# VH-VL binders against q80uz0r647to840: the designs that were tried, part 7

Target 1, 194 residues: q80uz0r647to840
Amino acid sequence: RALVIAQELLSSEKAYVQMLQHLSLDFHGAVLRALENVEQEGREPLAQEELRQGLRELPAICDLHQGILESLEQRLGDCGEGQPQVADIFLAREQEFEHHAAHILQFDRYLGLLAESCLLSPRLATTVREFEQSSQGGGQSMKHRMLRVVQRLFQYQVLLTDYLNNLCPDSAEYDNTQSALTLISKVTDRANES

## First folded at step 23 (VH-VL)

Design n5
Fold by ESMFold2, look of step 24:
Structure n5 (fold): chain C 194 residues (1-194), chain A 124 residues (1-124), chain B 107 residues (1-107)
Amino acid sequence: as target 1 above (194 residues)
Amino acid sequence: QVQLVQSGAEVKKPGASVKVSCKASGYTFTSYIMNWVRQAPGQGLEWMGWINTDTGRPYYADDFKGRVTMTTDTSTSTAYMELRSLRSDDTAVYYCARETWYYDEGFYWYFDLWGQGTLVTVSS
Amino acid sequence: EIVMTQSPATLSVSPGERATLSCKASQSVDDYVVWYQQKPGQAPRLLIYGASTRATGIPARFSGSGSGTEFTLTISSLQSEDFAVYYCQQDDYSPWTFGQGTKLEIK
């Protein structure tokens, strides 16, 4: 049933937002503070600025998903019956999904820039390890944490496909869900096309 | 000479505490993470936790949380591990181990330098 | 918490032969595996990190392989000093757990 799948979309989105908040508030902030120390010492400001710009994708992705979560809670919390309407939540945010595309294309590069900065700053390297130790978002290696940001898009493809299969083909929600799947696929496909 | 030198063996009674020291030489102490690992006689390695040697912030394994305190003294390049409320099954060799990293499409962490070990015997 | 299971518990081989030691993770750890050697009365010694990269000063007869859940340490042409206990460790998910060890002994 479509409503059950929409409820799973909501519950999994809450878990994802919690993970993003840890990334965008705790780690991102700690890395930015450490980068300021490196810059004050006159170290390679241009390379550090590229990393700083790339890291700003994490707060932007967090903001996107906070909005998705709020909308899902409104749509599914206010109604317990009838056919759910959630696909337009994604369609309304098409431009913001470009932050995901940027992350997919660049996260290996940004990890490499982070590693270069860690060579200059032992404190930054230790900050990376402290974040990997943290259990708030699930303690895990930095590469896999960055990949977890991307994994949500593939989870959406699975969930929205299952959702679509349980909608009336003549409904507006069916058409909107097809469009949402196309949106998500375009983001993932652009990353593959380098 | 890059090395970790630990304090000598100790004999303790149940309920007591022990504090093991680990002095670093030949490298910048605050540039590396310090771990503590123990090994009961004839058994495997058990990770106890680690400390950020620059800030002094520790991270403890769940089994030791509440009984262990890890500290550093950066002026002497020395890490300390104190284990309280000792039991006979805390009899083990306690190691300090320096952790470092390598980047190759991901951060890889490993213990590249170990202390000689400190035997702590707990008997009633 | 990820369980690292090593097999066999004890491996008896003759000098000059090849030894193959296995390490299995309870879930995928990609290639975030470290191997250590421990001789009697000594501290552990780093051998391999990243599943397959030899640490500085480790002889070429030591090699590591694997990704996901299955990992092997291979020692070609065993030397007398290679008879020791070997531990794998994963460093993908905290806590960074050790396997229980494989004792490599002379036959």
Scores: ipSAE 0.696, ipTM 0.875, lowest interface PAE 1.0, mean pLDDT 88
Fold by OpenDDE, look of step 23:
Structure n5 (fold): chain C 194 residues (1-194), chain A 124 residues (1-124), chain B 107 residues (1-107)
Amino acid sequence: as target 1 above (194 residues)
Amino acid sequence: QVQLVQSGAEVKKPGASVKVSCKASGYTFTSYIMNWVRQAPGQGLEWMGWINTDTGRPYYADDFKGRVTMTTDTSTSTAYMELRSLRSDDTAVYYCARETWYYDEGFYWYFDLWGQGTLVTVSS
Amino acid sequence: EIVMTQSPATLSVSPGERATLSCKASQSVDDYVVWYQQKPGQAPRLLIYGASTRATGIPARFSGSGSGTEFTLTISSLQSEDFAVYYCQQDDYSPWTFGQGTKLEIK
């Protein structure tokens, strides 16, 4: 049963990474191009730079989860019917999860800055709308797509908890999974504080 | 005055094409997305798609893909919608609608300006 | 696509009375709902966006509420000019979809 849950973790990670790739490559790229035009006009350069810095978290988060996905695929492909080792995948990337923390803490600010920039640039506004229209990611509003990045951490909590409940308490994987849950919880706690 | 003025009523045969125009005035045409919405007689509203008036890139609803073409002429601030291979069930009033947004902890879009509508009748 | 269902299909109310119109989404659309008014032979008119924000020039007697899957348009005291068809629209998921409309008529 632990293996089944691990498989669910893998399948959901695949879908999540696809969403992140679209967000990181298409939205991030398009917004940066539009912002470049706004900067050339000399309009509120500091606000624009702050927005750009905030948006850099998206590619970083995408890279993190691409690595997680690759590791999950390798671990689950190699274990056959045996006990998979997946908890250390998260533990090895503790520092990278700080990008999620930054995203959570600055989420409202980034959206606000984006809105301000859209007021200055109708082209940027239409870029946002075109992204919302895109079929990749379900054609959902920008706010909800950005929130999905945060929501994935809560999904980890649920999945890893279920995984933990199906492990032998005397196993190394059990201890590592507890540590992984602690790591994720530290990041999600920041979301609750915001 | 801020307004959208559409072309006049059309009567077409099945299999024919119709092109409806929507002329904008009183505002910056390229600063707003233009949508097309139709309404069959006695029925509700159906979104057909929109066009980015700045880039000219259109987005069509799945039901109309392959039969509809949306274009703009920025020099005349006019949007066009062409519907091909007309059928009797295409009989409707077609509206152009300007789309804009506001921010309140999120981007909300809405149609704040509408054309007067163009009746297209498809009959044998 | 998201299905928007309005109820009732027809609502008969007397002038001066309160009217309550319902709109339900097939899945959560948060507060991304827009309300329009349409009179016979006219284009739709924007009333409410973001589920609860009145558009410019819309009388205070119009109010919108709701979040998730259930939304309500309320007219606190009906005026003669308020008898029309009302449509809700979701703006959270493409394609943008409308309800089938509620006809508000004089009782």
Scores: ipSAE 0.822, ipTM 0.915, lowest interface PAE 0.7, mean pLDDT 93
Fold by ESMFold2, fold request of step 25:
Structure n5 (fold): chain C 194 residues (1-194), chain A 124 residues (1-124), chain B 107 residues (1-107)
Amino acid sequence: as target 1 above (194 residues)
Amino acid sequence: QVQLVQSGAEVKKPGASVKVSCKASGYTFTSYIMNWVRQAPGQGLEWMGWINTDTGRPYYADDFKGRVTMTTDTSTSTAYMELRSLRSDDTAVYYCARETWYYDEGFYWYFDLWGQGTLVTVSS
Amino acid sequence: EIVMTQSPATLSVSPGERATLSCKASQSVDDYVVWYQQKPGQAPRLLIYGASTRATGIPARFSGSGSGTEFTLTISSLQSEDFAVYYCQQDDYSPWTFGQGTKLEIK
């Protein structure tokens, strides 16, 4: 039962990493190149630098989840009929989850800054719409694509709760899974406070 | 005056092609996205695709891929839509529509300026 | 692809009265809904975007509401020029699909 849920965690993590790679490599790169063109015309405002810095959270989140995926593949590739051990993968990366917290707290502000930049650059506004058209990340609005980054954390809560309920309560993996759930919940709780 | 003026009505036979023009006036052509939407007689609106007027890159609805080509001429502020291999069910009014956006906690997109429409009749 | 379903297909209402037009999305589109008016022989005209925000120059008798899957256009005191076909469109998921229209006609 636990192993099946751990395999679901792995398979969904693969899909999530692919989405993050498209978002962090394609969109983030296109926005940065568009902002460089504005800078070469000598018109960069302070808001564009803040936007540039805020967009760096996306590659950092992608890097975090690439590491999680690699670890899940290693652990579950070697796990035959025995109990899985995956909770420490999350615990080992506790500080890296701060990139998610930063994204949650600031993504609405960064979207607003992007909109301000789009007023100065029709090319950037069209870039936003081109990304919204793209099927590689789904064909959804920019706001919902940014929300999708956070949505994975809620999926973790569901999967890890189900996983926990299928572990021996006296096992170390049970305690570690409880700690991983607490870690994820602390990050998502910051969303509820904004 | 801000407007979109389309080419005149066309009558075509099945298997032919048609190219509809849409000339923009009174605004910066390359600052806005251009869409094409059609409407068969007595039917609703059907989105066909859009074009980035600055780069000329088009995006087509799946039902029209392979039969439609959208282009622009920035020197004349004119968008074009060509539909090939015409069938009788392609009989419709074809509209160009300028797309713009507004930001309020998200990007909202809408068509704020429409051409007068071009009737294309495909008779058997 | 998101299907936008409008009801009723035809609505007969007397001038001066209130009309309520419905639009339902096959899955949530949040508030990414646009309303257009089309008079016979004319191009569509933008009325409402973001489900509830009136476009520039649209009279206050037009109002929109809704979020998620259910959306409503309300015209609070029908005038003779309001008898037309009304379309909703979602702009959350490509392709940007339209509803089939509601014809508002004189009772």
Scores: ipSAE 0.638, ipTM 0.850, lowest interface PAE 1.3, mean pLDDT 87
Fold by OpenDDE, fold request of step 25:
Structure n5 (fold): chain C 194 residues (1-194), chain A 124 residues (1-124), chain B 107 residues (1-107)
Amino acid sequence: as target 1 above (194 residues)
Amino acid sequence: QVQLVQSGAEVKKPGASVKVSCKASGYTFTSYIMNWVRQAPGQGLEWMGWINTDTGRPYYADDFKGRVTMTTDTSTSTAYMELRSLRSDDTAVYYCARETWYYDEGFYWYFDLWGQGTLVTVSS
Amino acid sequence: EIVMTQSPATLSVSPGERATLSCKASQSVDDYVVWYQQKPGQAPRLLIYGASTRATGIPARFSGSGSGTEFTLTISSLQSEDFAVYYCQQDDYSPWTFGQGTKLEIK
C-alpha cells in the first residue's frame, strides 16, 4: 500500500535527519572552531576559506531535509488512512537539492583540504577522530559518513519508485511522483558522473 | 628518543582497582591521541578506549564503561588508565599506544608507538 | 561491533618461503585495515595501514592487500626475525576491533 511506503519514507527520513543534525551541529561546528585557530596564524587562508565553503553544504542539506521531514509529518498526519500527498514536498524544494549536487562535486576536494588543515592543526585532526568514533552515525569513518549523505538520494529513488507503483496512474500524485523521481535522478546522475 | 614508558607490574585482589601510567617523551604529547589496549595471557588484543590528550576528554569501549577512567597530565606528558572492580579475567598486559593518521583519499588511523606494557594480575 | 577473523590460527613455514595470512571482516570495512606484528614479550609493532600501505622502516617483503571483507598479509621470503604473531585491525567502525591473531612459526 502507498501509505505504508510513505510511512517508511517518513521513518527513514527521521533517521536521516538525525544523522545530518549530528554532522551539521557537532562536526561542522567543531571543525570551524578549530579552523579559526589556523586562520589566526595566517596559514593557507584561501584554502581554509574554500574548505569552509565546501562544508557549508552540510548545514544546508540538513535544513533541506528538516523541512522535508516536517512536511512529511504534517501530510501523513492529516491524511489518516487515505491517500497521502508527499510528492510535491520534493518538487517544492527542487532548488535546494542543488546542495546535494554541490556536495557530490566538492566531496573529494574539501576532504583533501581538511586533511591539509589537519597537518597544520593536530587539534583539528583530533576533532575529526572524535567525530568518527561518535556513536551517532554508527561510529564510522569520515569518508563513509559523507558518502551516506549522498546515499539517501538513491534511497529516495527506491522508495518513491515503490510508492509510484502503488498509486493510481490517473491520479495527480502519480504524475507528481514521476516528476519527483526525475528531480532526484538529475541529482544522482551527478554522483554517477563523478 | 620517541617512546612510551609504562609503570611496573601490579598484583591485585578481586574487587580492587589498578591505575597504570604511561609517560611520553620525544614528541609533543598533546598532538597525538593516546589509546589503551590490553592483552590477556595467550590471547589477542582488545581495545579499551582513547583520550584526547589536549582536552582530556576520554572515549571508552562499551565493555569498559563504568569501570575505566582515562586521564592525562600534560605537565608531565603522562597518560593514566584506572580500572576498577577488578576480576580474574582482567588479568592482562595493558598497553598505551599513540595514535596518528595518514591521508590518501581518506583518513587512516593507526597505532604507531606502543608502551612496553604493564602486567596486571588479578588473583585471590 | 565488527568481527575480524584471522586464518589460519597457526601457520608453519620454513625460512625463505612465502607466508600468506588471511583476515576477514564480518562486514565491509573498505580498506581501513591495519596489520601489527608481535614478538614474544614485546609490544605490537605497526606493519601496514590502509590495507596496503607499508609503515616506515618495514621491510619490502611485507605487503598488504584486500578491500571490503577480505584482506591478506604476505611475507614474500620469511626471515628468522619474522616468526611472530600477526594481528589485523579494522579502523572503519568504532569500536576498533582486532583479529584473534595468526601465529607464524618455523616449520
Scores: ipSAE 0.872, ipTM 0.952, lowest interface PAE 0.5, mean pLDDT 94

Design n5
Fold by ESMFold2, fold request of step 25:
Structure n5 (fold): chain C 194 residues (1-194), chain A 124 residues (1-124), chain B 107 residues (1-107)
Amino acid sequence: as target 1 above (194 residues)
Amino acid sequence: QVQLVQSGAEVKKPGASVKVSCKASGYTFTSYIMNWVRQAPGQGLEWMGWINTDTGRPYYADDFKGRVTMTTDTSTSTAYMELRSLRSDDTAVYYCARETWYYDEGFYWYFDLWGQGTLVTVSS
Amino acid sequence: EIVMTQSPATLSVSPGERATLSCKASQSVDDYVVWYQQKPGQAPRLLIYGASTRATGIPARFSGSGSGTEFTLTISSLQSEDFAVYYCQQDDYSPWTFGQGTKLEIK
């Protein structure tokens, strides 16, 4: 029962990492190259540097979830049969979830800085539209793609709650799952505070 | 002054190809996306695809993949759409449309300038 | 693919009156909706983008509203030149699909 929910956590994490790789490797790289083009044209606005710094959150979030995926695969794939123990995977990465908090608080602002850069570079504006066209990313607007980065945290809350309800209350995994839910909720609560 | 001027009407037989031109004037051609939209007689608008006018990279609607080729010539500020293997249900007015954007908590895209249209008639 | 459904297909209205045109999306498109006007024998003309923002040069009698799946174009105090076909388009999900049109005709 709990094992089935843990397997769903693994399979959905695979899908999420694939989406993050597209966003953090393809889009982020294309934007950085376009920003270098703007700088070569004799302008180095402070807004472009702030955007560059903020965009580094996407690769960091991708690295976090690649680590989570690898750990889930090891716990559920290699160990095979048995009671699942996955909650500590999240707890071990508590500080790394601050990249999600930064994204939640700032993605609208960074998207606005991207738009400001697009005013200076029609090439960058077209790059945004080409990425929105991409069928690999679901063919959706840039704002919604940035929101999908956050959606995973709410999915974790649903999955980990369901998982918790199928664990023995006396187990260490029960306590760890409660702690993981608290960790995830603290990150998502920052979105509500702003 | 700012305008898109398309090539004249064409009559084609089934199985032939047609190439419609769209010349831009009064603005920087490579700074805007170019779309192609068609309209069968008495019917609505159907999006066919778009082209990055700076790089020449096209993106096609699924219904037209394999039959359509979109190109540009930046030296003449002209976009082209070629439709091959014509059928009678390809009879339509074909429009080019310039796409631009506005930002307000998200990127909003729209077609702010349209060509006059090119009637392509496909009949035996 | 997002289907945009317009209603009614034809709307007969007297000059000086108010016209209300509906557009429904098959899934949420937030406010990523564009409205175009097409007069007989002419190319489409941009009216509204972002569901509610008038394009440059569009008279104030044109207004748009809606978010999610339901959108409305309202034309107050109809003028003779307003009798045309109106199309909505969504620009949230590729392919960026059009509705089938609403013909606004003089009564």
Scores: ipSAE 0.660, ipTM 0.866, lowest interface PAE 1.1, mean pLDDT 87
Fold by ESMFold2, fold request of step 25:
Structure n5 (fold): chain C 194 residues (1-194), chain A 124 residues (1-124), chain B 107 residues (1-107)
Amino acid sequence: as target 1 above (194 residues)
Amino acid sequence: QVQLVQSGAEVKKPGASVKVSCKASGYTFTSYIMNWVRQAPGQGLEWMGWINTDTGRPYYADDFKGRVTMTTDTSTSTAYMELRSLRSDDTAVYYCARETWYYDEGFYWYFDLWGQGTLVTVSS
Amino acid sequence: EIVMTQSPATLSVSPGERATLSCKASQSVDDYVVWYQQKPGQAPRLLIYGASTRATGIPARFSGSGSGTEFTLTISSLQSEDFAVYYCQQDDYSPWTFGQGTKLEIK
């Protein structure tokens, strides 16, 4: 029940970290190299500068989620007989999570900035297509890959809700999961306001 | 005025190689992706791979890896596809196709310009 | 890889009538579907991208629809030049695979 949902949280976090690493190591690096070639021609367009600034946070976002993954692996790898305890992993990182959520929620807008940059630099468009060819992302389109970055926040809300519904209401983990859901809901509510 | 012109038909024996050329005119060659697609007689279209015309980096379909080499010559705006160790079931029309994109909440990619095709016949 | 299955294999229709061509993906490709027309002895020609957006110069009698796994190309009031083979292609997951084609012929 609850354990199955906690294992799903772990496995989906593992997939998310792999996707973030691919974006941070492969895509971000390739985009920066392509933008440097344009810079050698002089004035940098506003769209390219805003895209560069938005991507600066990607390594820190990767680090946050790597930490969440490591904590999930420790908790679920070592907790065979006990009820799962994962909610405080999110609560311990409340400030960091809220800080990065604003940047994560901008990733679908960054797709539009990328498209504007591609109009100015056709070489960047081929970089986008090369990234879409990559087997590490399942060969999926750029829209789906960048939407997956954003969608993870909403996926947490779904998973933690299902998790809560399968916990003993009197347990400490139930109370902690309600608190974690409140944290995640604050983040996703800001997305609805924007 | 915008066009892709391919090299002429070829007849080859099994075990030989063929190199098909595709010359672009009327547009900036390095601004667009080039794909290769083949069509056996009476059959559908089969994607073979594509090449980044600016960097020369190719990407091959799994069925052709090890037998195909795709290259470009940016000075002549020409793409090339070489298929080695030919077999009779490689008899097909080979097309080059330019790929472009449109953005509407996502990147949509499509082949908007095709060469006239090059018939390669493999027979002993 | 994603399999694109077109049906019917051959469709016989009279000029002036409507043709409906089907394309089914083995998994969701959202609206990342492209349609091409190929006349005998010619290279393919782009018709529609994004499942429903007509390419420049394509007559309004061509329309596309669908999302997810099922896609339709509709040709209203068929003209003599519309009798050809039609291919769908998905561009959501590499390799960007084609369907096997639907031959539209004179009834």
Scores: ipSAE 0.585, ipTM 0.834, lowest interface PAE 1.7, mean pLDDT 86
Fold by OpenDDE, fold request of step 25:
Structure n5 (fold): chain C 194 residues (1-194), chain A 124 residues (1-124), chain B 107 residues (1-107)
Amino acid sequence: as target 1 above (194 residues)
Amino acid sequence: QVQLVQSGAEVKKPGASVKVSCKASGYTFTSYIMNWVRQAPGQGLEWMGWINTDTGRPYYADDFKGRVTMTTDTSTSTAYMELRSLRSDDTAVYYCARETWYYDEGFYWYFDLWGQGTLVTVSS
Amino acid sequence: EIVMTQSPATLSVSPGERATLSCKASQSVDDYVVWYQQKPGQAPRLLIYGASTRATGIPARFSGSGSGTEFTLTISSLQSEDFAVYYCQQDDYSPWTFGQGTKLEIK
């Protein structure tokens, strides 16, 4: 039963990473290219830099979860039908989860900055629309796509809780899973404060 | 005056193609997305696709992929929509519509300017 | 794709009265809803975007509300020029989809 949940974790992580890759490569890349044109015009360079810094969290988050995915694949592949060890995958990356915290904190700000830049550059606005209409990611609005980045953390809470409930309380994995849940909760709490 | 002016009504046979034009005036053509929406007689509105007027890159609704081509001429600020392999159920008024946006904790897009429409009748 | 369903199909209201038009989405589209007005022989005209923001030049008697799956267009006091067909459109998911329309007619 714990293994089944771990497999669900892996499956959903694969989908999540694909979504992040689309955000990191297509959206982030396209926006940066469009911003280069805005910079050449000398319009609000400080605001543009702040926007770039805010958007950097997307590639960082993508890298984080690519690592998580790789580790999950390895752990589940090695354990066969036995008890998997997956909780430490999250614990080992505690510092990297700060990118999620930053994303949550800066979300409204960088979207606002993006909008301001779009007012200055119709090309940038169209770039945003092209990303929104893309089939990858379900053709959903920017706001919702950015929110999905954060929603994964809540999914972790659900999945890891279910995982925990199917572990032996005296096991190291049980303790580690509790710690992992605490880690995720620290980040999601920031989302609730925003 | 800001406006979109479309070409005149067309009558076509099944299997033929039609190309509708939409000329923009009063604003910077390449600063706004151009959409195409059609309306069969007595029916609702159906989105067909849009085109990036700056790059010329089109995006089509799945129902029209392979049969529709959207293009622009920036020198004349004109958008074109060609529909091929016409059928009787393609009989409709075709509209070009300018798309713009506003921001309020998110990007919201809407069609703020419409052409007068072009009636395309497909009949044997 | 998202299905937008408008109700009623036809609404009969007297001049000066309040009209309430409904639009339902097959799934949540947050507040990404646009309303258009169309008179016979004319192109649609933008009324409301973002579910509740009135477009420039649109009279104050027009208002939009709702979020998620249920949306409403309200005309507080109907004028003679308000009798037309009204369409809602969702802008959250591509492809963009319209409701089938509500015909507002004189009672």
Scores: ipSAE 0.873, ipTM 0.953, lowest interface PAE 0.5, mean pLDDT 94
Fold by OpenDDE, look of step 24:
Structure n5 (fold): chain C 194 residues (1-194), chain A 124 residues (1-124), chain B 107 residues (1-107)
Amino acid sequence: as target 1 above (194 residues)
Amino acid sequence: QVQLVQSGAEVKKPGASVKVSCKASGYTFTSYIMNWVRQAPGQGLEWMGWINTDTGRPYYADDFKGRVTMTTDTSTSTAYMELRSLRSDDTAVYYCARETWYYDEGFYWYFDLWGQGTLVTVSS
Amino acid sequence: EIVMTQSPATLSVSPGERATLSCKASQSVDDYVVWYQQKPGQAPRLLIYGASTRATGIPARFSGSGSGTEFTLTISSLQSEDFAVYYCQQDDYSPWTFGQGTKLEIK
């Protein structure tokens, strides 16, 4: 049962990383290009810089989860039908999850700044809409796509909890999974504070 | 005056093509996305797709892919929708609709300006 | 695609009375719902966006509410010019989809 849950974790991570790649590469890139045009017009350079800085968290978050995915693939590929070891994948990346914390705390700020920039640049607005139209991200609104980044952490809580409930309490993996859950909770608590 | 003016009614035979025009006036044409929506007689509204009036990049609904082409002429502030391989069930009023947005903790898009519609009748 | 279901198909109401129109989404669309009014022989007219924001020029008697999968358009006191077909639309998922419409007719 624990293995089945770990496999679900892996499969969902694959889908999530694909979404993140589209968000971090295509959306991020398109917005930056559009912002360059706005800057040429001499409009609101400080606000745009802040937006760029905020959006930098997306590539960092993408890198984090790409690493998680690679590690999950390796671990589950090697364990066969035995006890998987996946909890340490999260524990080893505690510092990287600070990018998620930053994303959560500044989420509204990002979107607000984006909106302000869109008012100044219709091209940027249409860029946002084109991204929303794209099927690679599920064709969903920008707000919800950005929220999916936050929601993944809550999904970890659910999946790792289910994983924990199917481990031997005397196992090292059990203790590590509890630690991983604590780690994720520290980050998700920021969402509740925002 | 801010308005969209569409071309006149069309009567076509099955297998033919129709091209409907939508001329914008009173606003910056390239600042809004243009959508196309059709309505069969006595039926509801069906979204066909939209075009970025700045870049000219279109996006089509799946049901129309391969049969529809959306274009713009920025010099005349006109959007065009061509539908090919017409069938009887393509008989409808076709609308162009300007799409814009408002922000309130999210981007909300809506059709705030509509053309008067163009009736396309497909009959043998 | 997301299916928007409006009810009832036809609503008969007397002038001066309250009209309540329902729109249901097949899955959550948060508050990304738009309402349009269409009179015979005319193009649709924007009424409400963001589920509850009244468009410019729309009378105060029109109001929208709801979130998730359940949405409502309310006309507090029907005027003669309000008898028309009303459509809801979701703007959260591509493709953008409309309800089948509710015809508001005079009782």
Scores: ipSAE 0.824, ipTM 0.921, lowest interface PAE 0.6, mean pLDDT 93

